# Ledger of designs, part 8: VHH binders against q9p4d8

Target 1, 280 residues: q9p4d8
Amino acid sequence: MDFMKPETVLDLGNIRDALVRMEDTIIFNFIERSQFYASPSVYKVNQFPIPNFDGSFLDWLLSQHERIHSQVRRYDAPDEVPFFPNVLEKTFLPKINYPSVLASYADEINVNKEILKIYTSEIVPGIAAGSGEQEDNLGSCAMADIECLQSLSRRIHFGRFVAEAKFISEGDKIVDLIKKRDVEGIEALITNAEVEKRILDRLLEKGRAYGTDPTLKFTQHIQSKVKPEVIVKIYKDFVIPLTKKVEVDYLLRRLEDEEDDDATQKSGGYVDRFLSSGLY

## First folded at step 1 (VHH)

Design e8 (framework vhh_7b2m_4)
Fold by ESMFold2-Fast, scan of step 1:
Structure e8 (fold): chain B 280 residues (1-280), chain A 121 residues (1-121)
Amino acid sequence: as target 1 above (280 residues)
Amino acid sequence: EVQLVESGGGLVQAGGSLRLSCAASGFTFSDYAVGWYRQAPGKQRVVVASISSGGSTKYSNSVKGRFTISRDNAKNTVYLQMNSLKPEDTAVYYCATSYDYEELGYPYDYWGQGTQVTVSS
């Protein structure tokens, strides 16, 4: 996948390979976070006296992290979606002008507030080593949280590329559903139960393989760092549903970038813009 | 984008043979199962033969023993060798991939434009 070459970004094989690779990052980030207790103080608004900031310790640290990374072009990349878009600063590196691949409103499709809420209320309690506080590890704990959140955000918002690829391939069916504002119909069209089962089965296998220390073969009872079933549950209950929400929200607005023409004309116009961006 | 281009169709007499080719581009061909389908005038499209990514083959009862499906991953091409052709084999033949999805976002099927096969009695 090369974001400077639009045709590689909407290639379904490349999208699949990226989604499969992102599973590894998410699982390893969960494993890193699992070494710390839940530390609920990290997520409580105004728990710590942070100068001139109204929010949680995690909110502050994540916002500072995003501010710094925006200065080195992180959020210029089309697959990175910030949690705090209003804190981003201009890059001091030479600007990279990525060709337009997604619809003009793609940056407005952002479910990070929902990701943050689910992460702190559902995911952390499921993967943490214990339910208490670890005051001497708050910074390390919050850094592990940031890695989890950013990898989840990237994976879930990758649904925009999936939705665009589907719009190109299934335009006529999708256009009809968009015009009817048929949310349930769009969701049904983009859902495949066999694919979802395969994703969950693969995650279970990876969770078992990555979560167990092979050097502990002589231990009476081998402990998984994160329960594989918890990883599967997180994908089933949150990652997959939020990815679908991103796809549906993206598709419902997709005709905003088109003229008031028929489906054939609209499809031709988009293809012309896409090809021009990739070639000249 | 995924593209499938069929070729090799034509007019042939009953008892004759034809070899269809399907050239694939825009995806990692070796990872996907590919099938041949046909549609006769006024009838629904039906499956003829399929080949998995691993090379396992399946055939409809009407063509078993007469048709052979094969693939050349180096050329991103799938073939359908049709022997002992009958008038009832007359149809537009389509190459398609995949009924099996690996990730959210893959459509249910990708189709070629089709190639006409006409068998005269």
Scores: ipSAE 0.000, ipTM 0.200, lowest interface PAE 12.6, mean pLDDT 82

Design e9 (framework vhh_7b2m_4)
Fold by ESMFold2-Fast, scan of step 1:
Structure e9 (fold): chain B 280 residues (1-280), chain A 119 residues (1-119)
Amino acid sequence: as target 1 above (280 residues)
Amino acid sequence: EVQLVESGGGLVQAGGSLRLSCAASGFTFSDYAVGWYRQAPGKQRVVVASISSGGSTKYSNSVKGRFTISRDNAKNTVYLQMNSLKPEDTAVYYCAAFKTYSNLYGQYWGQGTQVTVSS
């Protein structure tokens, strides 16, 4: 996948390979975060007297990181989605003009507020070393949180590319559902239970392989850094459902970029656009 | 094991014809749409024709009227009939099977077959 080469971006095989690779990053980030206790104070609004800021310690630190990263072009990339778009600064590096492959409203599809809520309330308690405070490690803990959050955001919002690829290949099937605003019907069409089972099975295997200390191979009980079952549960309960939400939200608006029903049957129509685009 | 195998490529004179075949195994072929793609040296891979699971066909402007895609679900095979071939049609031709709205990992690719059209 090369974002400078449109024909590689909406290739379902390339999207699949990118999603599989992102699993490794997410698992390794969870393992890093698991070194620290849950430390609820990190996530509590106004827990610390941060000058000119109303929010949590994590909110502040993440926003500062995003401000810095925007200056080195991180958020110019089409697959990076900020948690705090209002803090982004102009890059001091030369601008890169990526070809547009997503709908005009793609940057408005942003579930990071939901990701942040789920991360702090569900994910952290599941992967942390303990439930208490670890005050002398708050900064290191929050840095690990940022890596987890950014990798989750990228993985979940990659659903926009999935949705566009599906719309281009067979948008005619979904147009009627979009016109009817049939959220459940759209969700059913994009859902494949066997594929989801394969994802969860692969995650279980990766969690066992990456999270287990190899020096304990002769021990009766194998101690994992993060329980593989917890990784699977996080994907089943949060990552996959939020990715579907991104796809549904993207698809519901997709006709906004079409001139009208007649346009969908011309060179600007779903399949005709795909064939004439030179993508793949 | 899932597999797509292209065949029927070769060398042909301008104005001639070739019929490509794409044989599928290891999955429920009738549920998949199939596309023919081509890539010439130094150029982007482009789609030339596609056929849906229901049999609806689509063609790129460069091949419309000259190429015909068809499928035989009983034989798990897709065909590309190429008529009035031009030197510009010289490329490696690939078939790909994909499920619309059914799964992210349902896209399968063949290894390609070379088509060379001499003037």
Scores: ipSAE 0.000, ipTM 0.154, lowest interface PAE 15.3, mean pLDDT 82

Design f1 (framework vhh_7b18_3)
Fold by ESMFold2-Fast, scan of step 1:
Structure f1 (fold): chain B 280 residues (1-280), chain A 120 residues (1-120)
Amino acid sequence: as target 1 above (280 residues)
Amino acid sequence: QVQLVETGGGLVQPGGSLRLSCAASGFTVSSNYMGWARQVPGKGLEWVSYIYSGGSTEYQDSVKGRFTISRDNAKSTVYLQMNSLKPEDTAVYYCARDLYDSSGYEFDYWGQGTQVTVSS
């Protein structure tokens, strides 16, 4: 996938490969986080007296991380979605002008607040080494949290590219549902239970493989660092549903960028947008 | 335009091997989710293996360790190496191109199929 070449970004095969590769990053980040206890104090608002900041230790550290990374162009990339867009700074590197492949409102589709809530209340308790505090590891714990959160955000918001590719390819059916504002119909159209089962089965196998050290086969370390079933449950209960929410929210607004609300004009409007942008 | 042509089927004894080939034209193999499916009497059409555009592979439980999917991007060809064949593997094997994403997939092109018969 090359963000300078829109046709490669909206290629379903490339999108699929990116989603499959993101599984590896998420699993490895979960394994890294799993070495620490849950440490609830990291997530409690105003637990620590941080100057000029109201929020949790994680909120502060993540916002500082995003401030620094924005200065080196992280958020110029079309697939990166910040948790704290208001803290982003101007980059001091030469800007990269990526062609627009998503709808004009794409940056307004942001479920990171929901991701953060689910991560701290559901995911951390499921993957942490224990339920208590580890005062001596708070910073390392929070850094592992940031890696988990950013990889989850990228994976879930990648649904915008999925939605755009489907809008282009599935034509009339999607347009009709959008006009009717049929949320359930759109969700049904974008959902395939067999594919979701395939994703979950693959995650189970990856969780088993990546969580075990094959060089330690002579010891009694027979379990994964993170239970594979927990990884599957997180995808089933949170990652897949939030990705669908992103897709539905994106699609419901997609006709805002079209010249005509007529279904027969949908493809023409999209083609004209690409041609006028000089993408092909 | 788009064409998928399967070859390599035939009659083989239990425990034997066959390599199926799928020659693709009209699209870039490395840009698509490609797979092998088989039509088994009583079960209908069932998936055997997938290869993603980036090269990752998946297998149905009944063929894991025995079958290997691969591709040659320069030759626009997808392969299915079948080892330790069993009578239960007897079926018509189809090569398919899939339009896939996080929520679903749709098979938009299928080959004509190639017959594999495993018997003594």
Scores: ipSAE 0.000, ipTM 0.157, lowest interface PAE 16.7, mean pLDDT 81

Design f10 (framework vhh_7b18_3)
Fold by ESMFold2-Fast, scan of step 1:
Structure f10 (fold): chain B 280 residues (1-280), chain A 121 residues (1-121)
Amino acid sequence: as target 1 above (280 residues)
Amino acid sequence: QVQLVETGGGLVQPGGSLRLSCAASGFTFSSYDMGWARQVPGKGLEWVSYISSGGSTEYQDSVKGRFTISRDNAKSTVYLQMNSLKPEDTAVYYCATGSPYDEWLETYDYWGQGTQVTVSS
C-alpha cells in the first residue's frame, strides 16, 4: 500500500494485508500493557493535580503526545485519527499532499471517544496483570495505554478504506441502501461471517505464538502473556463491531459527495473499477 | 454447515451454450461474494468469474463477452450462463464463496463438488 498511489490504497488485497499487519501491533501492545496492574487512578478525572488541565492522567498524557506528533506530520497521514483533534498544532515540516482517496467528510468519522471508554472499562481489566494500583509504574502504564489506543484507533478507522473500496466495487446496490437509510442492509452487505471467523482463528494462533518465545528457557516469564482467548474476545466484541460502525457511518454519508461533479469524478478517477490489482 | 451444490454441466458442441447453477445453504447468501472457477485437464484451478454481494461482476479475459454471472438472493443461487463455448472451456466447474469484507478474492473459502463441462464435436 502506498498512500501517494490511490489505486494501491483501495485495493482490497492491500487493505487485507494492512489489517493483518495491524493485528501484530495490537497483540504486541496488549502484551506490553499486560505487565502492569490495572491502575484505575490513571483513568480517573482529577485524580492528580495536573496544572491547567481538567481530566485524567491518561487524557493529559495522550493529548500531549498528539500535540507533539501533529508537529511532525503524524496526522497528515490518511490512516491516523487523533483522540484529541482540538490539541493538534501546525506542523513545522513541509506539508505532504496525499491524494484524496476517501470522501470529503472522512475526518469526521471518528469513534475514538468510544474506543477510549471501552479500552479503560473493558480492555484494561481483561489484559492487566492484576487489579488495583501500582504507583511506581503509572507513567510506564500510561505509555503502554497510549500505544494500545493508537493502534486500536488506526485499525478500527481503517474501516473507512474498506468502505470506500466496497462503495467503488458494489455499484448500484449500495447506493439503493444508502438512499433508503437502511443501516441493517448496509451492515449485512459489508459483513462476511466466514472472513470474521478466519480473523478470530488467526488471532487465536498469533496470541498463542507471540505471547511466549518457544525457544526461551523455563526461567522466562510465561505469566507475562495475555491469554489468547482474551485477545479473540476483544476483537469479536469491540474491534470488529466498531470497524463495522465506522464503515456504516462512512457509507451512510457517501452520496453527499456524489452531488458534486468533482467528487464523483475524483472517486472514479482515483480508483477505476476495471483496474486489476495495482501492479502497474 | 456451508454447502454449495452445482448443476447444469454436460456435453455440448463448440459454439453451444450451457447454464450452470449453484445452490447455496448454511450461510447468509446475500452477504457473500460468489464465484466460479474451473479445473482444466493438466492445469491447476483457473478463476472464471465472480459477483459481489452488491451485484458487481468481473470476468477472466478469455470468457468476457461469452459468459455471464448472475445471482438470485431469494433462491440463494448463483448462475453462470456460458455462450459460444470452445473446446478450451472443457473443465470441471466449481462454485465458491468469496469475501465482500476485507479480502477479495483469488482465494475462496468454500467450494462445491464441481460439475463437468465437456465441449467436443
Scores: ipSAE 0.000, ipTM 0.179, lowest interface PAE 13.5, mean pLDDT 81

Design f2 (framework vhh_7b18_3)
Fold by ESMFold2-Fast, scan of step 1:
Structure f2 (fold): chain B 280 residues (1-280), chain A 121 residues (1-121)
Amino acid sequence: as target 1 above (280 residues)
Amino acid sequence: QVQLVETGGGLVQPGGSLRLSCAASGFTVSSNYMGWARQVPGKGLEWVSYIYSGGSTEYQDSVKGRFTISRDNAKSTVYLQMNSLKPEDTAVYYCARGEDYYDFWSGFDYWGQGTQVTVSS
């Protein structure tokens, strides 16, 4: 996938490869976070006396990371979505002009507030080593949180590319639903229960494989890492539903960039579509 | 490069049996969701059977008990054993590879060329 070449970004195989890679990153980040206790103090607003800041320790640390990373063009990339867009600084590097692959409003589709809420209330309790505080590890814990949050954000917001590819290939069906503001119809159209089942089955297998460290087996006591079933539950309950929300929200606005005569042409048929040499 | 090549189609009498084969190359069959779909000329596509990477299978209601999907990992081949064939089973049968990570596409990412099955006296 090359963001300077639009035809590679909306390629089905490239989208799949990116999603598979992001899945591995999320699992490894959960395993890293799992070495620490839940540490509720990290997420409590104004728990620590941070000068001129209203928020949690995690909010502060994440916002500082985003401020620094914006200065080196991280958020110029089409697949990066900040948690705190108001803290971003001007880059000191030369501008990269990425071709427009997504709709003009793509940067307004942002569910990071929901991701942060779910992460702290649902995900952390499910993956943490224990429910208490670890005062001596607050910084390390928060760094692991940042890696989890950023990988979740990238995976979930990647739904924008999925939605654009679907609009290009199936626009005739989608246009009618968009005009009717039929959220349930759009969600049904983009949902494939068999694909979701296969994703969850593969996550279970990866969780089993990645959750053990064979090098530790012979040299020290082995502690339980993240349960594979918990990884599957997080994807089923949060990652997949939030990805669908991103896709639906993106599609509902997609006609803003179009005339009345957009993407209404009949498909060549199911078989013809998949036998073509390109996505569009 | 992914390729799927179907063989085994042909003419068969009602109540007869036929086995379709799908030779796969460019990927590992056991690591993918594989399936069979069929289409009568001028009508819609109908999914017939799936075999998941883990080996579990599913069937369309109209073929349950009559058709069996299987795979031979060493031969990189997927099979559809069709028993007690009926005239309504007459269709072009396609082998397809399923993809796990495109959240919104229905169906498969690679298809074979199709093989004709005709059930007639």
Scores: ipSAE 0.000, ipTM 0.223, lowest interface PAE 12.3, mean pLDDT 81

Design f3 (framework vhh_7b18_3)
Fold by ESMFold2-Fast, scan of step 1:
Structure f3 (fold): chain B 280 residues (1-280), chain A 120 residues (1-120)
Amino acid sequence: as target 1 above (280 residues)
Amino acid sequence: QVQLVETGGGLVQPGGSLRLSCAASGFTVSSNYMGWARQVPGKGLEWVSYIYSGGSTEYQDSVKGRFTISRDNAKSTVYLQMNSLKPEDTAVYYCAKDYESLWFGELDYWGQGTQVTVSS
């Protein structure tokens, strides 16, 4: 996939390959976070007296990371979605003008608030080594949280590319549903239960493979591993549903950019065989 | 304690100019993302201009070339110089800092605003 070449970005096969690769990143980030206790003080608002900041230690550290990364063009990339867009600084590197692949409002499709809430309330308790505090490891814990959050954000918001590709390939059907504001109809059209089952099965296999060392004589470790079933549950309950929410929210607004009657035709004239493979 | 106080609004004829000021206290202006947003009668809140902590600026397309955002770090003040004003620029103007409402992905305006009316 090359973001300078729109046709490679909207190729459903390339999108699927990217989603499959992002599973590995998410699983490894969960494993890294799992070595630390939950440390709820990291997530409590005003737990620490941070100058000029009203929020949690994690919120502060993540916002500082995003401020620095924006200066090296991270958020100029079409697949990166910030948690704190208002802290971003102008890049000091030469500007890259990526072709507009997504709709004009794509940057307004941002579920990172929901991701952050679910991460701290549901995901961390499921993957952490224990429920208590590890005061000596707060920084390491928060760094692992940032890696988890950013990989989840990228994976979930990749749904915008899925939605655009599906709009192009099934335009007539999707346009009709959008005009009728049929949320359930759109969700049904973009859902493939068999593909979702294959994703969950693959995650279970990866979780088993990556979370264990079968050659060790003993399984006792200082650091915990994530149970494969927990990874599957996180995808089933949160990652997949939030990706669908991103797709539906994107599609419901897609006609806002259409000023000509060509919007009623399938863009590029394609009937997509890849939708039968059910990329969500 | 963070405070932002907007001043400089008023009545002006089309083609005229106004300079809005935002006096900040309780934080360092040069280390914060700052901006101006406006509430247009009959429409929602819309972004006008940003100045990044590093000093770079951005403008909404409809004001580009007519408005200029700047700051005076010694006075802890952010300015919006508005030239070639049009009737559609009529609005209440708010200035905002970045920290208190980061999770909303929008500027958090902090003050009473200042009314700008462009009419003959």
Scores: ipSAE 0.000, ipTM 0.125, lowest interface PAE 18.5, mean pLDDT 81

Design f4 (framework vhh_7b18_3)
Fold by ESMFold2-Fast, scan of step 1:
Structure f4 (fold): chain B 280 residues (1-280), chain A 121 residues (1-121)
Amino acid sequence: as target 1 above (280 residues)
Amino acid sequence: QVQLVETGGGLVQPGGSLRLSCAASGFTVSSNYMGWARQVPGKGLEWVSYIYSGGSTEYQDSVKGRFTISRDNAKSTVYLQMNSLKPEDTAVYYCATDEYGDYVEGYFDYWGQGTQVTVSS
């Protein structure tokens, strides 16, 4: 996948490969976070006296990271979605003009507030080493949180590319559902229960393989770092549902980029779109 | 219970024609996204043509103008008419469909057994 080559971005095989690769990153980030206690104080608003800031320690640290990284073009990339868009600064590097692959409103599709809430209330308690405070490791804990949050955000918002690819391939059916504002119909059209089961089965196997190292049988940590079933549950309960929400929210607005309803253009297939752009 | 059965493959001379048929059962052909893909010796699987539920069609560049996809809803059958065949068209051809949208893979859920097409002198 190359964001400078649109034909590679909406290629369904490349999208699938990217999603499968993102599973590895998420699992390894969960394993990294699992070495620390839950430390609820990290997520509590105004727990620490941070100068000129009202919010949690994690909110502050994440916002500072996003401010710095925006200055080196991180959020110019089509697959990066900020948690705090209002803190982003102008880049001092030359601009990269990525070809438009998604709809004009794509950067307004952002479920990061929901990701943050679920991460702190559901995911952290499920993967942390213990439920209490660990005062001497707050910074390391929060850095691990940031890696988890950013990888989850990227994976979930990748649903925008999935939705665009589906709109291109099945636009006539989707257009009818959008005009009716039929959320349930759109969900049914984009949902495949067998594929979801395959994802969950693959995650279970990866969780078993990556979280357990037989060569560590003589160390203190000789078992799975994160229970594989917890990883599966997080995907089933949160990652997959939030990805669907991103896809539905994206599709419901997709006709905003089309001409008047009476002149709605046929959605071309993925190949037709790129032939029209001169890329094939 | 969704079943796809391809027929019509065989040996043909360069420049010849073949018509592949895909008999479908267990779903409504006119309401589904369907396509043909081929596995070329030494290359792997590649898409050939699609027909959308609404009847619009799309083709891989290398087969445009030579291949035509169509369907007969009364017979629950999808066809691929292949004209001006080239040695490079030698492959196993598969018919494919999906019952629901594949939100992760974007590929078909159900595949036929395949039919061999060989183009040689």
Scores: ipSAE 0.000, ipTM 0.141, lowest interface PAE 13.5, mean pLDDT 79

Design f5 (framework vhh_7b18_3)
Fold by ESMFold2-Fast, scan of step 1:
Structure f5 (fold): chain B 280 residues (1-280), chain A 121 residues (1-121)
Amino acid sequence: as target 1 above (280 residues)
Amino acid sequence: QVQLVETGGGLVQPGGSLRLSCAASGFTFSSYDMGWARQVPGKGLEWVSYISSGGSTEYQDSVKGRFTISRDNAKSTVYLQMNSLKPEDTAVYYCAKEDYSSGWYDEFDYWGQGTQVTVSS
């Protein structure tokens, strides 16, 4: 996948490969976060006296991280979606002018508030080494949280590329459903239980493999590895459903960018994906 | 339960014609691209033709001008009309459905049993 080449970004095979690769990043970030206790104080509003800030320690640290990362072009990349878009600053580095591959409203499709809520209330309790506080590690804990949140955001919002590619490849049926505002119909069209089962099976295998590697166990005193079943449950309950929400929300608005003709199925792309598999 | 059932194969003389059909069930047929692929025993799987949900068609160079793919959404069936058949067209032909679910593209789902086409005297 090359973001300078739109045809490689909207290739469903390349999108699939990117999503498979992102699984590794998410699992490794969960393993890093699992070194620390849940530390609920990190997520409580007004827990610490942060000057000129009305939020949690994590909210503050994440917003500062995004401010700094925007200055080095992180959010110029089409696959990065900020949690706090209002804190972003102008980049210091030369601009990269990526071609626009998504609809004009793509930046308005942002489920990061839902991700943050689910992460702190559901995911952290499932992966943390213990349920209590760990006051001497709050900063390290929050840094690991940021890595988890940013990788989850990237993976889930990648659904925008999936949705655009599907709109191109399945235009006739999707257009009909969009015109009817048929949310259930769109969700049914983008959902395949067998493919989802294969994803969950692969995650279980990856979780087991990574969990048994001694090099991924960093300390002997406070550490815990993430249970493979927990990783599967997080994907089943949150990652996959939120990715579908992103796809549905994107598709419902897709006709806003159409003037004279629908963005219809692109026949060459479908064949190119099949042939690129090396089948003869 | 998605099912693809191929029929219409058989033995035919060089220069002859056959019409393959694939009856689909278990999904909204009109929403999916459909295709045909073939495999000679001991050889790799080879794409033959596809037809989009919108009716656009594409063909492998070796069959272009001789084969025609079509679909009947009311019958949930995709067809492959094969004319001017050559011995090299001898293969098992598989009906395929595209799968795009949840951000994953698995190429084609070869869920049918296939139908044997033999071109010889």
Scores: ipSAE 0.000, ipTM 0.143, lowest interface PAE 15.9, mean pLDDT 81

Design f6 (framework vhh_7b18_3)
Fold by ESMFold2-Fast, scan of step 1:
Structure f6 (fold): chain B 280 residues (1-280), chain A 121 residues (1-121)
Amino acid sequence: as target 1 above (280 residues)
Amino acid sequence: QVQLVETGGGLVQPGGSLRLSCAASGFTFSSYDMGWARQVPGKGLEWVSYISSGGSTEYQDSVKGRFTISRDNAKSTVYLQMNSLKPEDTAVYYCARDSEYLYSGDAFDIWGQGTQVTVSS
């Protein structure tokens, strides 16, 4: 997948490869976070007296990271979605004109508030080394949180590319459901229970493998830092459902662009000229 | 060029066996889940079996215990061993590469040409 080559971005096989690769990043980030206790003070609003900021220690640190990273073009990339879009600054680097692949409103599809809530209330308790505080490790803990949050955000919002690819490749049923504002119908159309089961099985396999040194002999007993079943539960309960929400939200608005878009193919592929237009 | 080429179809008597092979080229075979689907006269297209890149397998209930899917990553080939064949198994069998990672529709983006399996006297 190359964002400078739009025809590669909306290829479902390339999207699948990207999603499979993102599983590795998420699992390794969970393993990194798992070395620390839950440390609820990190997530509590106004726990620390931060000048001119209302929010948690994590909110502040994440917003500062995003401010810095925006200056080096991180959020110019089509697959990066900020938690705090209002703190982003102009890049110091020369602009890259990525071709427009997604609908005009794509950057308004943002479920990061829900990701943050679920991360702190459900995911952290499931992966942390223990409950309670580790006062001496708050900064390291929050850095691990940021890596987890950013990889989850990228994975979940990648649903926009899935939704666009499906809209282009098959249109009649999707268009009818959009016109009827049939949320349940769209969700049913984009759901494949067999594929979801295969994803969960692969995650279980990866979770078992990645927490264990692959050079160790099978006669040695060793436990993963994060229980593989917890990784599967997080995907089943949160990652997959939030990805579906992103796809549904994206598709419900997709006809807004159709009055201006007589160059897209609705079935069977891509229009190279349109996908290579280069407008942000 | 991305291609899937099926072989091994033919005419077989009820209770007989066939092994289908699907040779893949033009992509990193070991990274993809692979499957078999069949087009049954009068019933349309139906999924038969999947094998993940990690080796996990799934079967349609009607073929479970009779069919076995396997893969050889070194040869970029997926197989379907079909035992105890029934007249109801008569169909064109298609090898396919999985591209529907998350949800909905057909799970496969690349299909072979198909191979005819006829179960009859």
Scores: ipSAE 0.000, ipTM 0.226, lowest interface PAE 14.2, mean pLDDT 82

